# VH-VL binders against q9gzu0: the designs that were tried, part 1

All scores and structures are predictions.

Target 1, 229 residues: q9gzu0
Amino acid sequence: MGDPNSRKKQALNRLRAQLRKKKESLADQFDFKMYIAFVFKEKKKKSALFEVSEVIPVMTNNYEENILKGVRDSSYSLESSLELLQKDVVQLHAPRYQSMRRDVIGCTQEMDFILWPRNDIEKIVCLLFSRWKESDEPFRPVQAKFEFHHGDYEKQFLHVLSRKDKTGIVVNNPNQSVFLFIDRQHLQTPKNKATIFKLCSICLYLPQEQLTHWAVGTIEDHLRPYMPE
Positions, changes and structure headers below are counted from each chain's first letter, unless a header gives other numbers; Kabat numbers aren't used for antibody chains.
ipSAE, averaged over its two directions, is called F for ESMFold2-Fast, E for ESMFold2 and O for OpenDDE. V2 adds 0.75 times the mean of E and O to 0.25 times the DockQ between the complexes of E and O.
[cut] marks letters that were taken out.

## First folded at step 1 (VH-VL)

Design a1 (framework fv_alextatug)
Fold by ESMFold2-Fast, scan of step 1:
Structure a1 (fold): chain C 229 residues (1-229), chain A 125 residues (1-125), chain B 110 residues (1-110)
Amino acid sequence: as target 1 above (229 residues)
Amino acid sequence: EVQLVESGGALVKPGGSLRLSCAASGFTFSNAWMSWVRQAPGKGLEWVGRIKSKTDGGTTDYAAPVKGRFTISRDDSKSTLYLQMNSLKTEDTAVYYCTTDRYYDSSGYYYMDVWGKGTTVTVSS
Amino acid sequence: QSVLTQPPSASGTPGQRVTISCSGSSSNIGSNYVSWYQQLPGTAPKLLIYSNNQRPSGVPDRFSGSKSGTSASLAISGLRSEDEADYYCAAWDDSLSGYVFGGGTKLTVL
C-alpha cells in the first residue's frame, strides 16, 4: 500500500482543483455558511443541527495552500488519530463529538467533529445558507437532502429548491428529515442550483481512503443542537 | 476546570537567560496548541510565539523581536509548556502569559481561548 | 508600534452603546478572523469575541463583533460600570506568519 499522507495530498489536490473551478462560477458572487443535520436509525429518530461554517470560503481563498501544506507535513499522528476514531465510533454505534484533524474536509487543524458509522445514519440533510457578498441582507437557506444509499443527490437538491413558495420550514416527524426550502430569485438558474449542490457534496464526500465512516466538521465547540417541536 | 499556571519569572540582568513554565490542567494538553503572550508595564499585548500539538507536527512560530533568542517547547507527559529566553534585553521586561489556542485552519482562524494569570520578568541591571 | 490600529481611548455613560474600531490590512484583518480580548484592571486578558462575531460561554450578548474589509468593530450595548477595561483586537498576519494585536483601547465608563 502507499503512504497514507501521499494519498491524502492527492485527494486534497483534487478537491482544491474542483473548488477553484466551482468558485469561478458561483462562489465569487456569494458568501456561504453550512449547517449539517443528520437523522439516525434509532428508535426515536432524532436529529441534530451542527454549524459547519466558512468551509467553502476558506478552501476557495488564499488559505487553502497553507491548509494543504499542513496536511502534507503531518506525520503518523494524524493517521493514528483517524484509526483510533474509527474504532471508537464503530464500538459505540452512536454519534460522538470528537476533537480531531479536519483533513476529511481539507483542513489541517483539530476541530470538534461529529462521527458516526454509515450504518447508523438514515439520512443527512445539508443546510446551506447564502447571500450576495456585497449585501448586508440576512443569509438565506439553500438545502440539500442526501439519501444514505447514495441516491441521486443532485435530483434531491433540485427538488427541494423547486418549492418557490417556501422561505423556510422544518418538518418534525420521526420518519422525516429536516427540510428548508428556498424561494430566492438569485438561485433560479439550473447552473447555480447544480453548482451549490456540488459544493455541498464535496464538503461531505471528500475521498477518505483511511476511513469507513462519514465525518462532519464543526467550528470549535459551537455546536447548535436543534430541538424539533 | 481548565487552568494554566505560569512560573519562573524573575529579575535578570541584560544578556542573561531564563526559563518560564506553564502548568496545564483540566483538559487534554497533548491535543492543544499553546502560545506565549507578553505585556510590558503599562503597554499593550504582544504575541511572542506558539507551538502546535505533536499530532499537528509540533512546529513553532515566533514574533520577529524574539526570533532566534526565545524557544518554545512542551512536555506532554507533564502537561507543561516552556519558554526558554536567551540573550535577554531590557525591552523583554513584561508579564508573560501562556494561553490555550483554538484554531480552524493553518493561517486564518486562530485565537487564544484560556489565559493564565501571568508571571513577571524584569530585565534590569 | 502595534500592527492593528485602535483608538487609544473610548468613553460612554451607563446604558449607552459604545463602538471600538480596529483597522488593519489585507494580510491580517482582510484575510483572517478577528478576536477581541477584555482586560480588567490588574487582571489577565479574557477572550471576549472570536471568529469576528462569536461569543464564548459566559460573555453577555451586549458584546458583539463585526468585520468589513480590512476593519473590525466591537460594539458594547447597555454599557455598565463593570465594562471599564482595556480592549484589544487581534488577528493572524499572513505576511508576518504571526499573530498581531491592536494597541488597545481604554474604555472609561463615566
Scores: ipSAE 0.000, ipTM 0.411, lowest interface PAE 20.6, mean pLDDT 61

Design a10 (framework fv_alextatug)
Fold by ESMFold2-Fast, scan of step 1:
Structure a10 (fold): chain C 229 residues (1-229), chain A 123 residues (1-123), chain B 110 residues (1-110)
Amino acid sequence: as target 1 above (229 residues)
Amino acid sequence: EVQLVESGGALVKPGGSLRLSCAASGFTFSRAWMSWVRQAPGKGLEWVGRIKSKTDGGTTDYAAPVKGRFTISRDDSKSTLYLQMNSLKTEDTAVYYCTTYHRYDYGGYMDVWGKGTTVTVSS
Amino acid sequence: QSVLTQPPSASGTPGQRVTISCSGSSSNIGSNYVSWYQQLPGTAPKLLIYSNNQRPSGVPDRFSGSKSGTSASLAISGLRSEDEADYYCQSYDDSLSGYVFGGGTKLTVL
């Protein structure tokens, strides 16, 4: 190995370049508006709504800061730091933010860091988009109550999606619910497959090649009539 | 009252086979995801594998040390979970716990545990 | 040998607050929720905390969980003699595609 300080400096510069590229990709390519609503079991009258574009930069900034700090203070090896860039996790921070959207009651309460599994979120995003494109029904945010039960995650999710509001759910635990939904007005025009995959990739911090076979199949099957040749 | 009762633990020789059973009561077994967790004598907990409900595909996942040797299955008509263990090794010696597995938390957790059944693999 | 790292032991006196740490990596705690289990001597483990900080019904408010980055902590306030047990943290590991446990912490009430 060469000079350890020179190699570390080169690694840090490479990391900064990759994080800058990822940040620009998020800013430049995300042309859809998506919203995440958090509902608390103990506070059924309260919800917090975040535009995904508002959340993504915060997640990217925190992710970048933590990686750079780890490399800077030698807590991470070069190999581990490069692996972190390739792992691309979806993280939600719940800062104090109040939505001005008509149908959601604003909540200024502090929330803990929420982490979503990659594979589940990519399927949810793609399924929500494909289901929405098939419907002429009006979009409305929904608040849901979930009873504790074992298994049937897909059944619970599909039950919510089968409703006319086109709201998907991500259940973190019996005491909290997270709703992911897309603003219809920003998806009113027909979109091609590349745009849809780019949306999923950007939202999840994943390369399009890493989307699951189920997500690809679902998009093609449900959106084929709406995609240009 | 939600209850899980494991059975089938025994002394077996290396290379042998054994099937464990877990009888469930007090909840709708057919909707539950189930898991097996083991604990070697004087050591910590180790996840063995899980099985989804039939509604969610009935698929199984296994920890690397047991993949290809162990098979998890279920019989919803009997509210019973099974662990078929083949090609047993001395390292498989442990108390085996049956658990309910909650997926809605996107990390999963073992909610209800049985009392365990002891498997000893020794020459 | 465990994927998540816990101190092997912890101790306190009745009425004190004790904390048990659990350290992981970006592929497990850094990306997924943490649960905690209590195992009294000679018994099966019992779920104590799930989703980082949630308590199932029947678990006293004295028990709380937290997570920051790639680490998690279990806090026990108002320590009681009945809290003597082994405590295990647990998360999901993306690189292993499975669940992982900490090595366990034996809590002694002095």
Scores: ipSAE 0.000, ipTM 0.413, lowest interface PAE 18.6, mean pLDDT 61

Design a2 (framework fv_alextatug; at its last look DockQ between E and O 0.06; V2 from the best seeds 0.00; counts 0 for: pae E 18.2 > 2, off the site)
Fold by ESMFold2, look of step 2:
Structure a2 (fold): chain C 229 residues (1-229), chain A 120 residues (1-120), chain B 110 residues (1-110)
Amino acid sequence: as target 1 above (229 residues)
Amino acid sequence: EVQLVESGGALVKPGGSLRLSCAASGFTFSNAWMSWVRQAPGKGLEWVGRIKSKTDGGTTDYAAPVKGRFTISRDDSKSTLYLQMNSLKTEDTAVYYCTTGRWYYYMDVWGKGTTVTVSS
Amino acid sequence: QSVLTQPPSASGTPGQRVTISCSGSSSNIGSNYVSWYQQLPGTAPKLLIYRNNQRPSGVPDRFSGSKSGTSASLAISGLRSEDEADYYCAAWDDSLSGYVFGGGTKLTVL
């Protein structure tokens, strides 16, 4: 077995390799929009809502090229092509996102968000929208639920704290659709707690077939429960 | 630490029945897909079947040689996977592994296995 | 015989590169991700490669996977004596509605 720090470095290197492969991936046949909401437990407090500046899809097999060729050559209909796409899992990385403030135009920032030891967050919700690239159709909500409840990630953080070597720090929700990339930071606080966990990035995992299973409604319709104003 | 511990392997006569258990810890069992894989003495790996998480429908799939004779079930409150084996045959003699993974794509954690011997 | 076809054995000397092939069909490898498993003597299998070419943490970078059409390949560079094991490819098969393993390849390090 490798040491815990070596395994964490390998996980980070894997993420870097996946991001580099984006330029060479055939997975860009879909356009995406994604939003991240931090839902607070206090009923009157509106969610902290962020827009992802670029969704980076990663796919690792080569049969997308065959599907594209079949559509170009009139060998496949669009419906038949969708059936063939159902065999892949799509990884959607959200490395950069920005606040949904109305007065911030064209600005993106890498944001660290403290997830622990705070207890005011109920859950993290990701809202995913897709369409075929070069379609003039509106983005439609993907019919999938991407939620990571506080209790689920806190259990994993507490386990990390209780281990002598404290390895970390990629955690996932119970159905393995949301992956959080976490950095721990040692901080001198008024309470003398030494450790916080910050969210660095999010990756969504889903079966590719879900990209074309759309709910009814606009982006605005589906964001309304989380809007800051 | 993710751990899978199988139990219930035994010597059984042909035509008999046996129930295997797999105790899981170190992960959220209720959202995991669980599988059984077997390996006859000196032979390769053979998938037996799997059960999806409740959130993904809770459905089962079985390999042809065991379909109708074996039943996979789960008890999420006890974090336990079960394999009920009926109408056992000598060709069912194997080490039975409990495994976990997501979707059809891989089995990333394996137990140590429990041995089932079917012999008269 | 196995739905996925592997050579029953392979061999190499330390430092060599060895490849292990896995041949399937459009209903399995051609449509679904390939995984590879390593089984050291006397132990349970371990995941070696997933999603055709991804390595889980703790697997040395000497191991690599690839897929083309209905075939897959596992490559082991810089062969070492501890690589002596049985290796299995696997994939979901749509027509069988089941997961299938190759017959396994016994790798001997000379």
Scores: ipSAE 0.000, ipTM 0.418, lowest interface PAE 18.2, mean pLDDT 76
Fold by OpenDDE, look of step 2:
Structure a2 (fold): chain C 229 residues (1-229), chain A 120 residues (1-120), chain B 110 residues (1-110)
Amino acid sequence: as target 1 above (229 residues)
Amino acid sequence: EVQLVESGGALVKPGGSLRLSCAASGFTFSNAWMSWVRQAPGKGLEWVGRIKSKTDGGTTDYAAPVKGRFTISRDDSKSTLYLQMNSLKTEDTAVYYCTTGRWYYYMDVWGKGTTVTVSS
Amino acid sequence: QSVLTQPPSASGTPGQRVTISCSGSSSNIGSNYVSWYQQLPGTAPKLLIYRNNQRPSGVPDRFSGSKSGTSASLAISGLRSEDEADYYCAAWDDSLSGYVFGGGTKLTVL
C-alpha cells in the first residue's frame, strides 16, 4: 500500500480526471509552480524552502469532506466552512514537496516537515507561480498572499490534540487561503510518549478571478528572501 | 417531491403590514437554507432575503431595499418559512416566491408564488 | 438597476446555438458561483444551472454554463421552441452580503 500522501495524490488525480470529463476548467489552461517557505522566528536563520513536485488544480470544491473534517475537529467553524464551499475558488493541491539546496546543484530531497511540537517557526509562506499552457513565457507570480502564521495553526493543533479519534487533520489560516493537511503521529520512546503533527500536503485556495492576476518579477525575485545559503 | 407553497398575498395600503407563509414538504426543512425572491409586474427577479438553518446559525440576510422593514423567520416544527413585511411601499408590489437551496447559494426549488399588491 | 448585466433580449432559430452573457464584478461573479434560472411565460423560475456549469436533474445537456473572471455565459444548443423564456443569471455578492440577479434576457425563438 502506498504512503498516505501517495494515496491522496491518486485520489486527487482521479477526481481531476472525472472533472475534466465533464467540463474543462479555466485552471486547466495554466501550468503552476509552487514553493513553500518555512520562515523561522530567528532572523539570522534562513528559511527552509521547498519546491512542490506537482501542483494539481481543481476548480470545484470537491474536498467538502476534508473541509468538514476540519470542522468536526473544531479547527474552524461550520459557518466559515460553508461559506468557503460556496466560493468559486481554484484549489491548488500540493501533495508532495522537496527541499531546495543551493549547495548541491539539481539536488532536492523530499521531506516530511514536522510542524509541532516546535516553536521556532514564525510562519509558512506559499509562493504560487503560473503561466498559460503551451506558452514559452516564464512563470509569473500569482498576485495572491498565502501565509499561515505559527500562532494560528498551533491553536488549532492544541485544540485537536486531546482528540485521539483521527490521524488526519486539516487546518486553515484565518483568511482560508491556505489549508494544511496534517498527519498526527504518536511516538513511543522508552522514556516518553510524544505526539507530533507532520505536514503531509498543502492546498491553496485562489479565487477564480485571480487566475490571470500576476504580480511583477521572476521566480528568483520572489524566492530570494527565502532561499537557503 | 420537494414542494413549496406560498400563501398570504393580499392587497394592502402603503404603510401597512403583511405576513407571508411558505409551507415546505418533501425534504428536511430544518436543514435547508430558505430564501424569498420577488418579481414586480413585468420586471426581473429581485432577491429579498434568506435565513440559514438553525444548525448553521439561523442567521438572516436581507436586500438593502427591505432591510429594517422585512423579517424572515422559520418554524422548523411546522416546516414553514415566514416573511413579515412592515411599512410596505408601492414598490414592494410583486409576486413573492419562496425558494430553497441544497447548496445554500442557489435556489433549486421555487414555489408558485403569492401576489402582494401595495396600493392606496 | 440590476447588479449583474445581461442583454435584454436574444434570439435564434430552431437548432441554433445561442449564448446569453452575464457581466458582474469581483465581489459577485468574480468570487462566487453563478446560477442561471429559466422562467417560462406565466410560470415561476426554475433552476437551470448552478455552480457555474452544473445542471440539475431534468435539465437537458443542451444547456451549459461557463464562467471566466467576472463574466458568465449561458449557452443553449439545439434551440427549441420551448426554450423561449426569460433567463436570469445570479450570484452572491460579498460586498452587499446578498444574492443578486441579472436584469434578465428574453429569448425569442424565431
Scores: ipSAE 0.091, ipTM 0.681, lowest interface PAE 1.6, mean pLDDT 84
Fold by ESMFold2-Fast, scan of step 1:
Structure a2 (fold): chain C 229 residues (1-229), chain A 120 residues (1-120), chain B 110 residues (1-110)
Amino acid sequence: as target 1 above (229 residues)
Amino acid sequence: EVQLVESGGALVKPGGSLRLSCAASGFTFSNAWMSWVRQAPGKGLEWVGRIKSKTDGGTTDYAAPVKGRFTISRDDSKSTLYLQMNSLKTEDTAVYYCTTGRWYYYMDVWGKGTTVTVSS
Amino acid sequence: QSVLTQPPSASGTPGQRVTISCSGSSSNIGSNYVSWYQQLPGTAPKLLIYRNNQRPSGVPDRFSGSKSGTSASLAISGLRSEDEADYYCAAWDDSLSGYVFGGGTKLTVL
């Protein structure tokens, strides 16, 4: 009935209101306006079948590292870096994925994405920041959707997801929605990578029952290997 | 070849007005963020302001000393950047450079500058 | 009256390594990339370093940049007479919503 983007904006406004009321952390000093949504689902709770393209991890590793190297070392022009990024994004959104996702998960919501292990989220964040750097184009959030192959990949994800101690966040439900919010103005203001990752960690949204376990720097600590130190 | 050429510098009296132009070539001007930077005789560089591309909203930002007096605009059909300077003060005497902007906001390309002198 | 603080002058002898400092705050250098510009006498400024430590095509590797906290530095190794110029640091300032320059450092080769 309503515009899906308007409903997302309403949800973001409610999140900001909750964070302001709590005033329990340094995160309250920041204004959250941009988001990247991740939804964790598993077959135990939804009986959903997941399909993972064998190409996605290889493409993400090769393309992200090549783009970062090209940008940093000037071995690629801006145009070449954008071409590699666009190619990677196009392949992540192959038409067959859209059909399979609807068949596997059922009714698809605008903010729903297929199951990802934490390390894949790190790579997606780095890819989005790589595109934002060294570009004369407006930064636009890239919607990336992955499908996880039934069996080995699903088991691997559950193993990674169960490592709650590493993130400082208690994840008691793999079907939990996770939102990364970055102030949209901060993305358009020239920022170094470490500062953006710090803002990203502050913008990690969890359901209310998990806020007591939320900590500033959780994502930054987990993403530290990717940050330019 | 990326090139910027400033023009329009002149001698003007305090309280006067002047418009500077910057002709751009060798890149897609309509997608670029553009800036003005000035340098008073024998002094350092001072950022004047910027204008975003129309695709990014075409919004402008200004340094405090010029806010309310200067206006930056662009004509993408002519690949030209403008600086409209009103209520000129002697402190506005400087060489004015136009520069290309990027997302990390470093000035990759500079013109040779155009001289503005505000004096009685 | 510059927002970023640089020493007004620096000097060295040919072959020496010289370092030019640039001090700011959390709203500028502490949160944003630093760029450096070289201005030879009578010429327009030229981009020397961007994103703290990156060199544009054509800038020799004798020039390097670094950043720590709210400060940045430009290092010039193997100093040559043609390096005699004014050097400026710059960064975006979140509190001012504007790009700010250092006051400039006049480098003299003896």
Scores: ipSAE 0.000, ipTM 0.422, lowest interface PAE 17.5, mean pLDDT 59
ESMFold2 (binder alone), look of step 2: mean pLDDT 92; pTM 0.945

